# Ledger of designs, part 15: VHH binders against q99177

Target 1, 341 residues: q99177
Amino acid sequence: MKRGESQAPDAIFGQSRAFALSDSSVNPDVIEYLKSVRQEALRTNAISIKNHMNLQKRTRHKSSMYDDEDEGALKRHAISPSLIRLQRNVEIWVRWFNSVKATVLTNAYEFTGYEDETLDLLLLFLKNYLEDMPSKCTTVEKIISVLNQHSFPEKAEEKEENLQIDEEWAKNILVRLEKTKIDSVEDVKKVITEGDKHELVGYNQWFQYLINNEPQHTTFHEKITSKQLWVLIKYMSNTWIKEIHKKGRHYRRLQDWLFYILVHTPERVTAEYTSILRDLGKKCLELIQKKPVEAHENKITLPKEMAELNVEIPAAVENMTITELTVSVIAVNYGQKDLIE

## First folded at step 4 (VHH)

Design a38 (framework vhh_rezetamig_d1)
Fold by ESMFold2-Fast, scan of step 4:
Structure a38 (fold): chain B 341 residues (1-341), chain A 123 residues (1-123)
Amino acid sequence: as target 1 above (341 residues)
Amino acid sequence: QLQLQESGPGLVKPSETLSLTCTVSGGSISSNSYYWGWIRQPPGKGLEWIGHIYYSGRTYYNPSLENRVTISVDTSKNQFSLKLSSVTAADTAVYYCARQGIDEYTWGPFDYRGQGTLVTVSS
């Protein structure tokens, strides 16, 4: 995206933007412009949030007024080796991450099978008729049988290759289901039943789920909605990032989940979500400074599913920690560079 | 239905520019709902996103390729093109043109792609 071609926001300009957002626009330049303006507004809000937080910190520091000058002077002149390391590598680390993210998401859309709206309709249809399916019936035969018996009105009359009762189409859908690791009627029943009956709520349920299950791209389409993603980021900020950094119990599994969370976090977010990301970034920076890891002895590894794509890990990235990557991604991709300056 | 078709030389010499065109038929490239992009797959490797373009001409590139890649659009011909400069053997891959949905806050899925064209970089 080009920066600086949009006018600086003001009261009248902001009102025009808000009005356009409330009225669904079909103009392509307006949609692209609104996305650009939202990103610029987000950056402006991030600066405002920074100023507010800085003022709040200074105000709360009044409890230690007698030693403030000595502590402040130390903080102003002390640049930690960890921060220098971060500043030197941040652009290389984020460039690598952005390349990995683009590659894995491109492959994840193939992997999930949810690129095809027909698949979503099929899964919804199957959910209504699962109780009538024999447990040992072959998936191809049963899908064709169910579709033939209960035909979708519109699509059943379609004469194109996208007819749902077409055996060729049914076989294609099964290939896509295999890519999502669903290969039987029983697997479909399990996914649908567990999704409906066992909606995960609260810290304890999510923590148990994360430590007992390997992260997969399909999870971010089936169980981790946009709302839940931000809840997980808050849990990461409040508790899990510290556990990862100190290499505590379950740190490898939580690290893999954090990598998936970073990959699936939207590129454009609201001011409220930017604040959540900033809190995580601040926590990462605090951990790096208080407990520097000997990163030169560590080698970053991609989660199993992503590693299968044979994504290259450059030498400059090999010694990076997930904590350093997380604050770097937040600083560069979400306009929080002041965290590392 | 919508069809995307890649075209261009299947052999490019090292240090030269790889040039491909995607012809869109059965639908208009002048759509406010989609980006139009390029993806490649080296032999034995996964898919790599190269970049995409909006029909207005705005482009977004993979940072690892940004210094070498140019994507352009010709709405009058219903086509978009890829130029990748200074090629090496590492650029040998099957190249796909693709349509990518625009989601307000997320990377949208690729819902249509061409059949792919093999480009080999050799002397």
Scores: ipSAE 0.000, ipTM 0.244, lowest interface PAE 16.7, mean pLDDT 67

Design a39 (framework vhh_rezetamig_d1)
Fold by ESMFold2-Fast, scan of step 4:
Structure a39 (fold): chain B 341 residues (1-341), chain A 123 residues (1-123)
Amino acid sequence: as target 1 above (341 residues)
Amino acid sequence: QLQLQESGPGLVKPSETLSLTCTVSGGSISSNSYYWGWIRQPPGKGLEWIGHIYYSGRTYYNPSLENRVTISVDTSKNQFSLKLSSVTAADTAVYYCARQGIDEYTWKAFDYRGQGTLVTVSS
């Protein structure tokens, strides 16, 4: 029997940094010092990665000429209007993005902290939707009877408006419920929470999933794990960012997914992740320079789940494109400023 | 040199409201990068998360506390506070205020904590 051993006192911290309570409570200066040492180590590692990439890629005729003043002068004279625009707006665009990211993650934390309450609200919405149906088949009547066996909190109905659910959500759940044997409210909860059970593999399966499904925060916990996030960023770099930039058939949906991917990309990543992010940034920069987009024709839009979040909206953001935002975020947040300087 | 310090009564009677304040010094509470929260540790038990607040006033609470918790923030005083109503002997614990990051790597991590204050619920 290991139930006592299975309970971690700091389980709520998840994958977060482990630290001793005595250390943080007794000497804050020591904790601050250790954090500064970690930040310096991360900075040193980022410089090392940059040096390694410069040596391997042979981007310059001679890598030792990278610091050459003559090449710097030529680069300044050769700067495109698109790059100047990027340099002028990068700080405002990234600051705005970081504020949106903070707001999204804050809402994600609330959802996670209230999972049981959220499920009760979803069940109540579904019950009300089914009861309002003009014609009820035997299956619908059975589902209603199962939901009537559940005890709903008195104030659950008051919180329905806070959920981003509608009749389309309920219709989609009903289709799945009709294909499932429902004997209890737990069976209904499983249909709501389990989603698609298949791990997606390969370009075609992921492409079909992305164009047929709207991005949601929960997807990044259920389907888009760290491994899949890496794969999706590669697909963005190799194929999808070009489609977004030229406003191809699925550009709006792919743009929404890219925005969510940027929000869910961790602030500190491995050397391999830094490399793939740099490749995406380079592709974005190439697209901006080769095919300058008229800003008012290719404005960034927020995914539906994020559209109702209250975030400051600077004037400079109105003319930003997702391609410009992507390279800006990579350059500033991931130590790749040489891409735009 | 960020420092958090708890303050408030060390003894509370059963059925009354437990009230604690956290004073933040060496840094601003008006930050878009952090939550400010409360954690407690009952004698002989592990840490229990109580709730968090963002400088905007947005709150997140532990559902197991049956809505007895209110957390508030005063950005002008660089302080945030905890109120726990209808206390019982089970609420006896060392209470800590803490800072928590909101990025994916740190949003469940507490990087700075106060020294902790013992609150005993007794008649």
Scores: ipSAE 0.000, ipTM 0.155, lowest interface PAE 13.7, mean pLDDT 71

Design a4 (framework vhh_rezetamig_d1)
Fold by ESMFold2-Fast, scan of step 4:
Structure a4 (fold): chain B 341 residues (1-341), chain A 123 residues (1-123)
Amino acid sequence: as target 1 above (341 residues)
Amino acid sequence: QLQLQESGPGLVKPSETLSLTCTVSGGSISSNSYYWGWIRQPPGKGLEWIGHIYYSGRTYYNPSLENRVTISVDTSKNQFSLKLSSVTAADTAVYYCARTGIDEYTWKPFDYRGQGTLVTVSS
């Protein structure tokens, strides 16, 4: 095997690890191991925090003894309270985030299309729409016949998710179905999934999509491909992180999307992509230094889906903000520690 | 030091069983830290995970392929193998064997991979 392989296959394998981790038959021993290392990491971080606090108390005592000289030194090398807070907590914040990332990716589904209850709901909606049509051509009758061969769930669960399905969605799908050879329900599924996977282009389309749709890990297999992920990170850096930080109109939804973007960013990235992450990290650092906000008012919140995975925010990281987490993850996980040192 | 190499027929007839072996050299397959797996790439498409196996014989399969896939391990030969039954033209792909593991917080990415072997399903 040649170790000098191009990074393109490695990048693809890095992205494809989500498929391996999405297997629902994950070994319970692996999950227990992850819990074990998580507990060990939390214990180690607690000790590190205590040591840091002790050093900090000692430093303050020294400063009080040599006020005149230390004030001159502090003026020369002034560090904002927000940066000190970041330096104090970066290790524990990132280790918590990494444990959440492991949980999300380990419990993700292997996505080969809409192979869940959502697809069944879409098929049922389409069937009902077509059956209610006042004039049915032979093509519509054939599609209805095909859909009648599918076993629909006996009881549909009400979901809070915005499926963005309505009469207009059904009309658009029907136009595509009329141009496609339909012999089985699998053909119908393909048309539906291809319609939902259509590429969004540009800032306005992505912004509207993000604010109108609940973030889910499966979206990063359905709509947000590798190329689009990096476009969204640029939009975060240029515009959206500032809106999140100042608690603009859509800050909660954008924060939830940013959290998932961080979860789905590959561990191994090119120099070009590292530069994009560094730009986002610099913007986050600038925002926390220039416009510090009360942490208790801007506490990180998790996407609704996290509750289903039993992901919790421990007391140790309860007061963290998404802006602080973002620069911390970039600094530690992507070799940009100079941003916070 | 660690190298993985796929071997097996490059041509399989429709409805027959595709059989591939991965030979591991420069390291032991009997490791508590790693899983050994199969991934494929059909022409013009992305990578698809097939399944993986632990040295104990515990297997995990892609649900879409579960009824057709069997992965086995032979620790005495330092090898693991793939059998995919009832093949069709859709199973034409470059097949890779790979190693994956777990680190402190996340699964390790696939850190070693074979060169890949093209398997064509055709009469």
Scores: ipSAE 0.000, ipTM 0.120, lowest interface PAE 19.0, mean pLDDT 71

Design a40 (framework vhh_rezetamig_d1)
Fold by ESMFold2-Fast, scan of step 4:
Structure a40 (fold): chain B 341 residues (1-341), chain A 123 residues (1-123)
Amino acid sequence: as target 1 above (341 residues)
Amino acid sequence: QLQLQESGPGLVKPSETLSLTCTVSGGSISSNSYYWGWIRQPPGKGLEWIGHIYYSGRTYYNPSLENRVTISVDTSKNQFSLKLSSVTAADTAVYYCARQGIDEYTWKYFDYRGQGTLVTVSS
């Protein structure tokens, strides 16, 4: 694509082996052709994957392996009023989500790098953060002087106030800026766009990254590759969904990341990946049944980047929680309806 | 733990055929969930997608290169290969082999790639 052709940062290749096809080096006609052939392949694979999942489900039906997990799920299904709420609303909730996903991915795939406007807002946020620091070293003063040379667009100050980026992002950028030779605003832009040069490994590194960084579509090709997406879904299942459900310290940021993860999870997946999704769905169901969260306490909200697409949130969807959405999407879109039957 | 490694001559004469092989380790090429492809980056330029192959042998090529490109797969060796015919100086680039998903999220992104191999076209 013409958009973002200069946006594929070299630093990503040092951290992950991922890269985007939306660069100007790939003709738009080729992209449409690939989408067409992918759809053909998905039709064939959808049947194969569905049959494989059905075979695994049938094998598990009479197996003694994981008996306690299956018995627990069946007992909860028989008893829970929260399950009735899921059953009544799942069709409407998933239909809405699928329409949002289609709109969002269409727009995200036109853009593979930071938008110039977004980058200008990040630079302004950084400048304001640094200027407000009570003590400044020589390096910080130099960075401020460089940023003062940049011409910010009209109304950038007004738009910056609505940016969902916290001070932790600015602190992390400053640490990298202090270790980098900064001679121009382009050097600052490079530090912001290059991302961390180290591949993130393990729960603690990913947790710190997620809470310190606002989710964006560009992150899902620059840092969160296909392999890492599934690792993050496992972390959601094991730990983070509980934090979101109980409204812990970082629940809003983690909720936004979970919404992005659901949007960026492929429509057709292998049996192995279906099993990972099923585990997350089971955990969501467990949390909903053990400690139901009232809808009035936590209305679903779209992350900032998605909200800018003016996607409607119907009244029927307004009271849905992210935990309820997650299990609904898994159940309907990934053939796991037995979780909510 | 999936690794892809390019191999082949680093120097090719003009008008001859550039031949590269990608060896896949830590995973099977015989997967119905992935395409296996080639991309290149000429010095000072952006990435160019060359083409990809499904384990069944079905191929998809960049239209600008399709008359010169052949990609093949050998599932018994867990390898796939690129042949680019009638090369010129414009084909000088770092060549990467890569894995590409086939679903809505992954079809635009090659999620794993080799370290790249420089191929220079010179007499």
Scores: ipSAE 0.000, ipTM 0.218, lowest interface PAE 14.0, mean pLDDT 72

Design a41 (framework vhh_rezetamig_d1)
Fold by ESMFold2-Fast, scan of step 4:
Structure a41 (fold): chain B 341 residues (1-341), chain A 123 residues (1-123)
Amino acid sequence: as target 1 above (341 residues)
Amino acid sequence: QLQLQESGPGLVKPSETLSLTCTVSGGSISSNSYYWGWIRQPPGKGLEWIGHIYYSGRTYYNPSLENRVTISVDTSKNQFSLKLSSVTAADTAVYYCARQGIDEYTWKLFDYRGQGTLVTVSS
C-alpha cells in the first residue's frame, strides 16, 4: 500500500466554512457503511416520489373521465408541460446542486490557499518577486525588510517553487501594499487575505467585468462583497437571465457567473434578500412558461473549475437548464415552494 | 449565521466516560436535510468520524466505536451530545461537532463545525 498514514490536506476551517473528509482519512468500511445507509434512505424516498406520481396519475385519470363531457373547458385548466417537468424534477435537481455547492466550497477553500502554510508560501513568493526587481523604491525596500523579519518553515523554498502563482498576482498585491501602511508581516498578511476590494460601480462596469473575466471561486472572496452579490442578483433578475434563456450574446459566460452566484448565495438571508431572490424566481418561471425549453437544446454545462470536481451527474440533471435550476434552488432552499406548486 | 459550539471537560481519567455537548445557534437542528455529527483528530493523525444523529433520534456510529459511543439529540434546546465510555489514552484528541449532508452526494461533506475542544485522557 502506497497511501501511507499521512492524511491528504483537509479543508477544516471556522464555523462558516465547508470542510471534507478525504478517502485516505476515512476507513473504507466506514465509507461503505455510510453508503449503505444513504442507499436505504434513497430507496424509501424514491418509493414515496413514485407514490406521489401515482396519485397525480390517478387524479388525472379521474379528470380525463370528465373530459369526455366538456373537453375544451377542462383543458383550459391544464398545467403547462414545462411546469410538470419542473415539479417532477425539482427535488432531484436541488439535491444535486446542494452536493455540487458543498463540494465546490470545500475544495475552493483548499485552492484559495488561505491556510497558514499556504500563506507562508505566498509571502515567500512575494519576497522573492520583490527581491528580483531591477529597480527598488523606498516602499519596496521597506516591504522586503518586513518580510525578512518573518521566519519561514522548513522546506518552504522547495514548496514555493512548485506553486503556480502568476507574477501579475504579485504586481497587483504590490500596488495595494504601496497604498497601505506596512509596519509588520501581519499588515502584509492582511492585504493578501483581504483581497481586491476595489468596488466596481454600476451596471456597465459589472457587465464588462463579467463578460471579460471567467468566474473563479477566488473572485467571490477577493472582489465580490456581500453588498455586490445582491446587486448582481438584481441585474440577473432584471436583464441577464432573459439573455441566458434566449441564448443571446455572452449567454455562456453569464450562465457560468449565475451558477457561481447561486453557489455563493448564503443559506440564511433576510426578508429583504428573500424578496430579491423571489423576484428572480418569478422571472425564471415567466421565461420557462413563455418560451418552453426542448431538453436536447439546453443541456446544462458546469463552469470549468466546477466540472473538474468529478461530481456524479444523475440522468434527470443532464437535460436541466440553468433557468430551471435557478427557480428550483430559490423555491426549495429559500422557502419559496409556492412558486412551483 | 449558523454556529456550533462544543462544551465539556478537557481532562478525563482512563476507564471513565467522556461527555461533550454541541450547542447549535442561528439555525434549527430539527431539519430533515442534515445529520449532526462528531469527528475527532488525535495529535499528529487524521480525522476519524465517530457518528451522527438525525433530529428524529436515529443514530449511525463508526463500527469500530459503536460499543462505546452514544449520541443523543435535544431538539427543544437545539443541542446534541456525545458520550464515549471506557476511555483510554488512545481517545486523546481534538473533538469537533459538525453539520453533515444526508444524501449520497453530500454525506462526506461537513459545511459547518465547532472550533474543536481538546480532550486529554490521563495516563
Scores: ipSAE 0.000, ipTM 0.276, lowest interface PAE 13.1, mean pLDDT 72

Design a42 (framework vhh_rezetamig_d1)
Fold by ESMFold2-Fast, scan of step 4:
Structure a42 (fold): chain B 341 residues (1-341), chain A 123 residues (1-123)
Amino acid sequence: as target 1 above (341 residues)
Amino acid sequence: QLQLQESGPGLVKPSETLSLTCTVSGGSISSNSYYWGWIRQPPGKGLEWIGHIYYSGRTYYNPSLENRVTISVDTSKNQFSLKLSSVTAADTAVYYCARQGIDEYTWKVFDYRGQGTLVTVSS
């Protein structure tokens, strides 16, 4: 067969099914278990073969001296209107983004380090939420009793009104408090400061979380630790930015998460993390050049929480796409300007 | 820019130990999110998972190979290695090192792998 290579994925899946069907002479429960184990092993092998084929094709293209020369020559004469547009607007776009980031981080309550004053405000918010609950259970009553033993600073009630947290935060804390032995205010503080013990791990858990939950600033303190932020940036680079750019399924939700990720990415990063950002920037540039999209079709929209801060939007920003913003931020803020030159 | 590269002898005598090293570049092997593993493809057959290791040294092996296989990690060199003892002609294969997800949803996904290295078992 002259087209055997195009059938490789189908052949692999066919092999998995054929193997599973061969075991019919023993106990049904044992057969089902063995089919499960074999299907798992073959599924692992099938995924591995797909990844290997992609790597081989990429390596062959890059190893060709002639292909590299041809690609370079074509690129010199094929500068896209989208790249010119990017070069003209990058300074204005990044300046606007930096003003949004500064405004958002200044007006969102800082949860960095959970200082004693911040903890007192969170404890007061939690106490007020719990006291407003109808039909309190014994656990809730015990927590209220513990909180009533704490002496709150005199200005805590005034400062509580400045916290950008809501009932959802309190509900999430209560779920964790119900699973924890609470004997003192220190136990409550520990639940607040330690975060969720059920850390999200791996691509599928994070993807489901992002799709089913709206981004919030508190999430970047409680669930998205510094290490997990870089994992999410890698997922953006490898998969999600392409889905956002082509307006795939869930693109609006992923776009909002990407904007929050950019806002919460530290200004100063290691060389290792700069490399991760550069990879995302390269992917954005590739997408912009391969599939230019008219600005009126993919206008940037601010997430609800950020839009409420009424940051002024320049005309040049109204027609910007998130893909263009992402590469612009990486190029200017992280010393990667050669990406867009 | 994460790259994995296999290295080691291309020829091993029957009954001896096959020894391969994978060098990881463009990223750290000391990651809470990934296993680092070995897979092989005998000529004319499908891929077979050999095993994987976590950066802490915790290992998982294919039950069919468990009594012959040892995987180790050297975080200081950003490398992990495979030793397969008592080799026979059946162990002749292209050997690949790969990165694999650690949770119940991603443990079957290999998102990066090396180019592969052919190891022939012959006297």
Scores: ipSAE 0.000, ipTM 0.084, lowest interface PAE 22.8, mean pLDDT 71

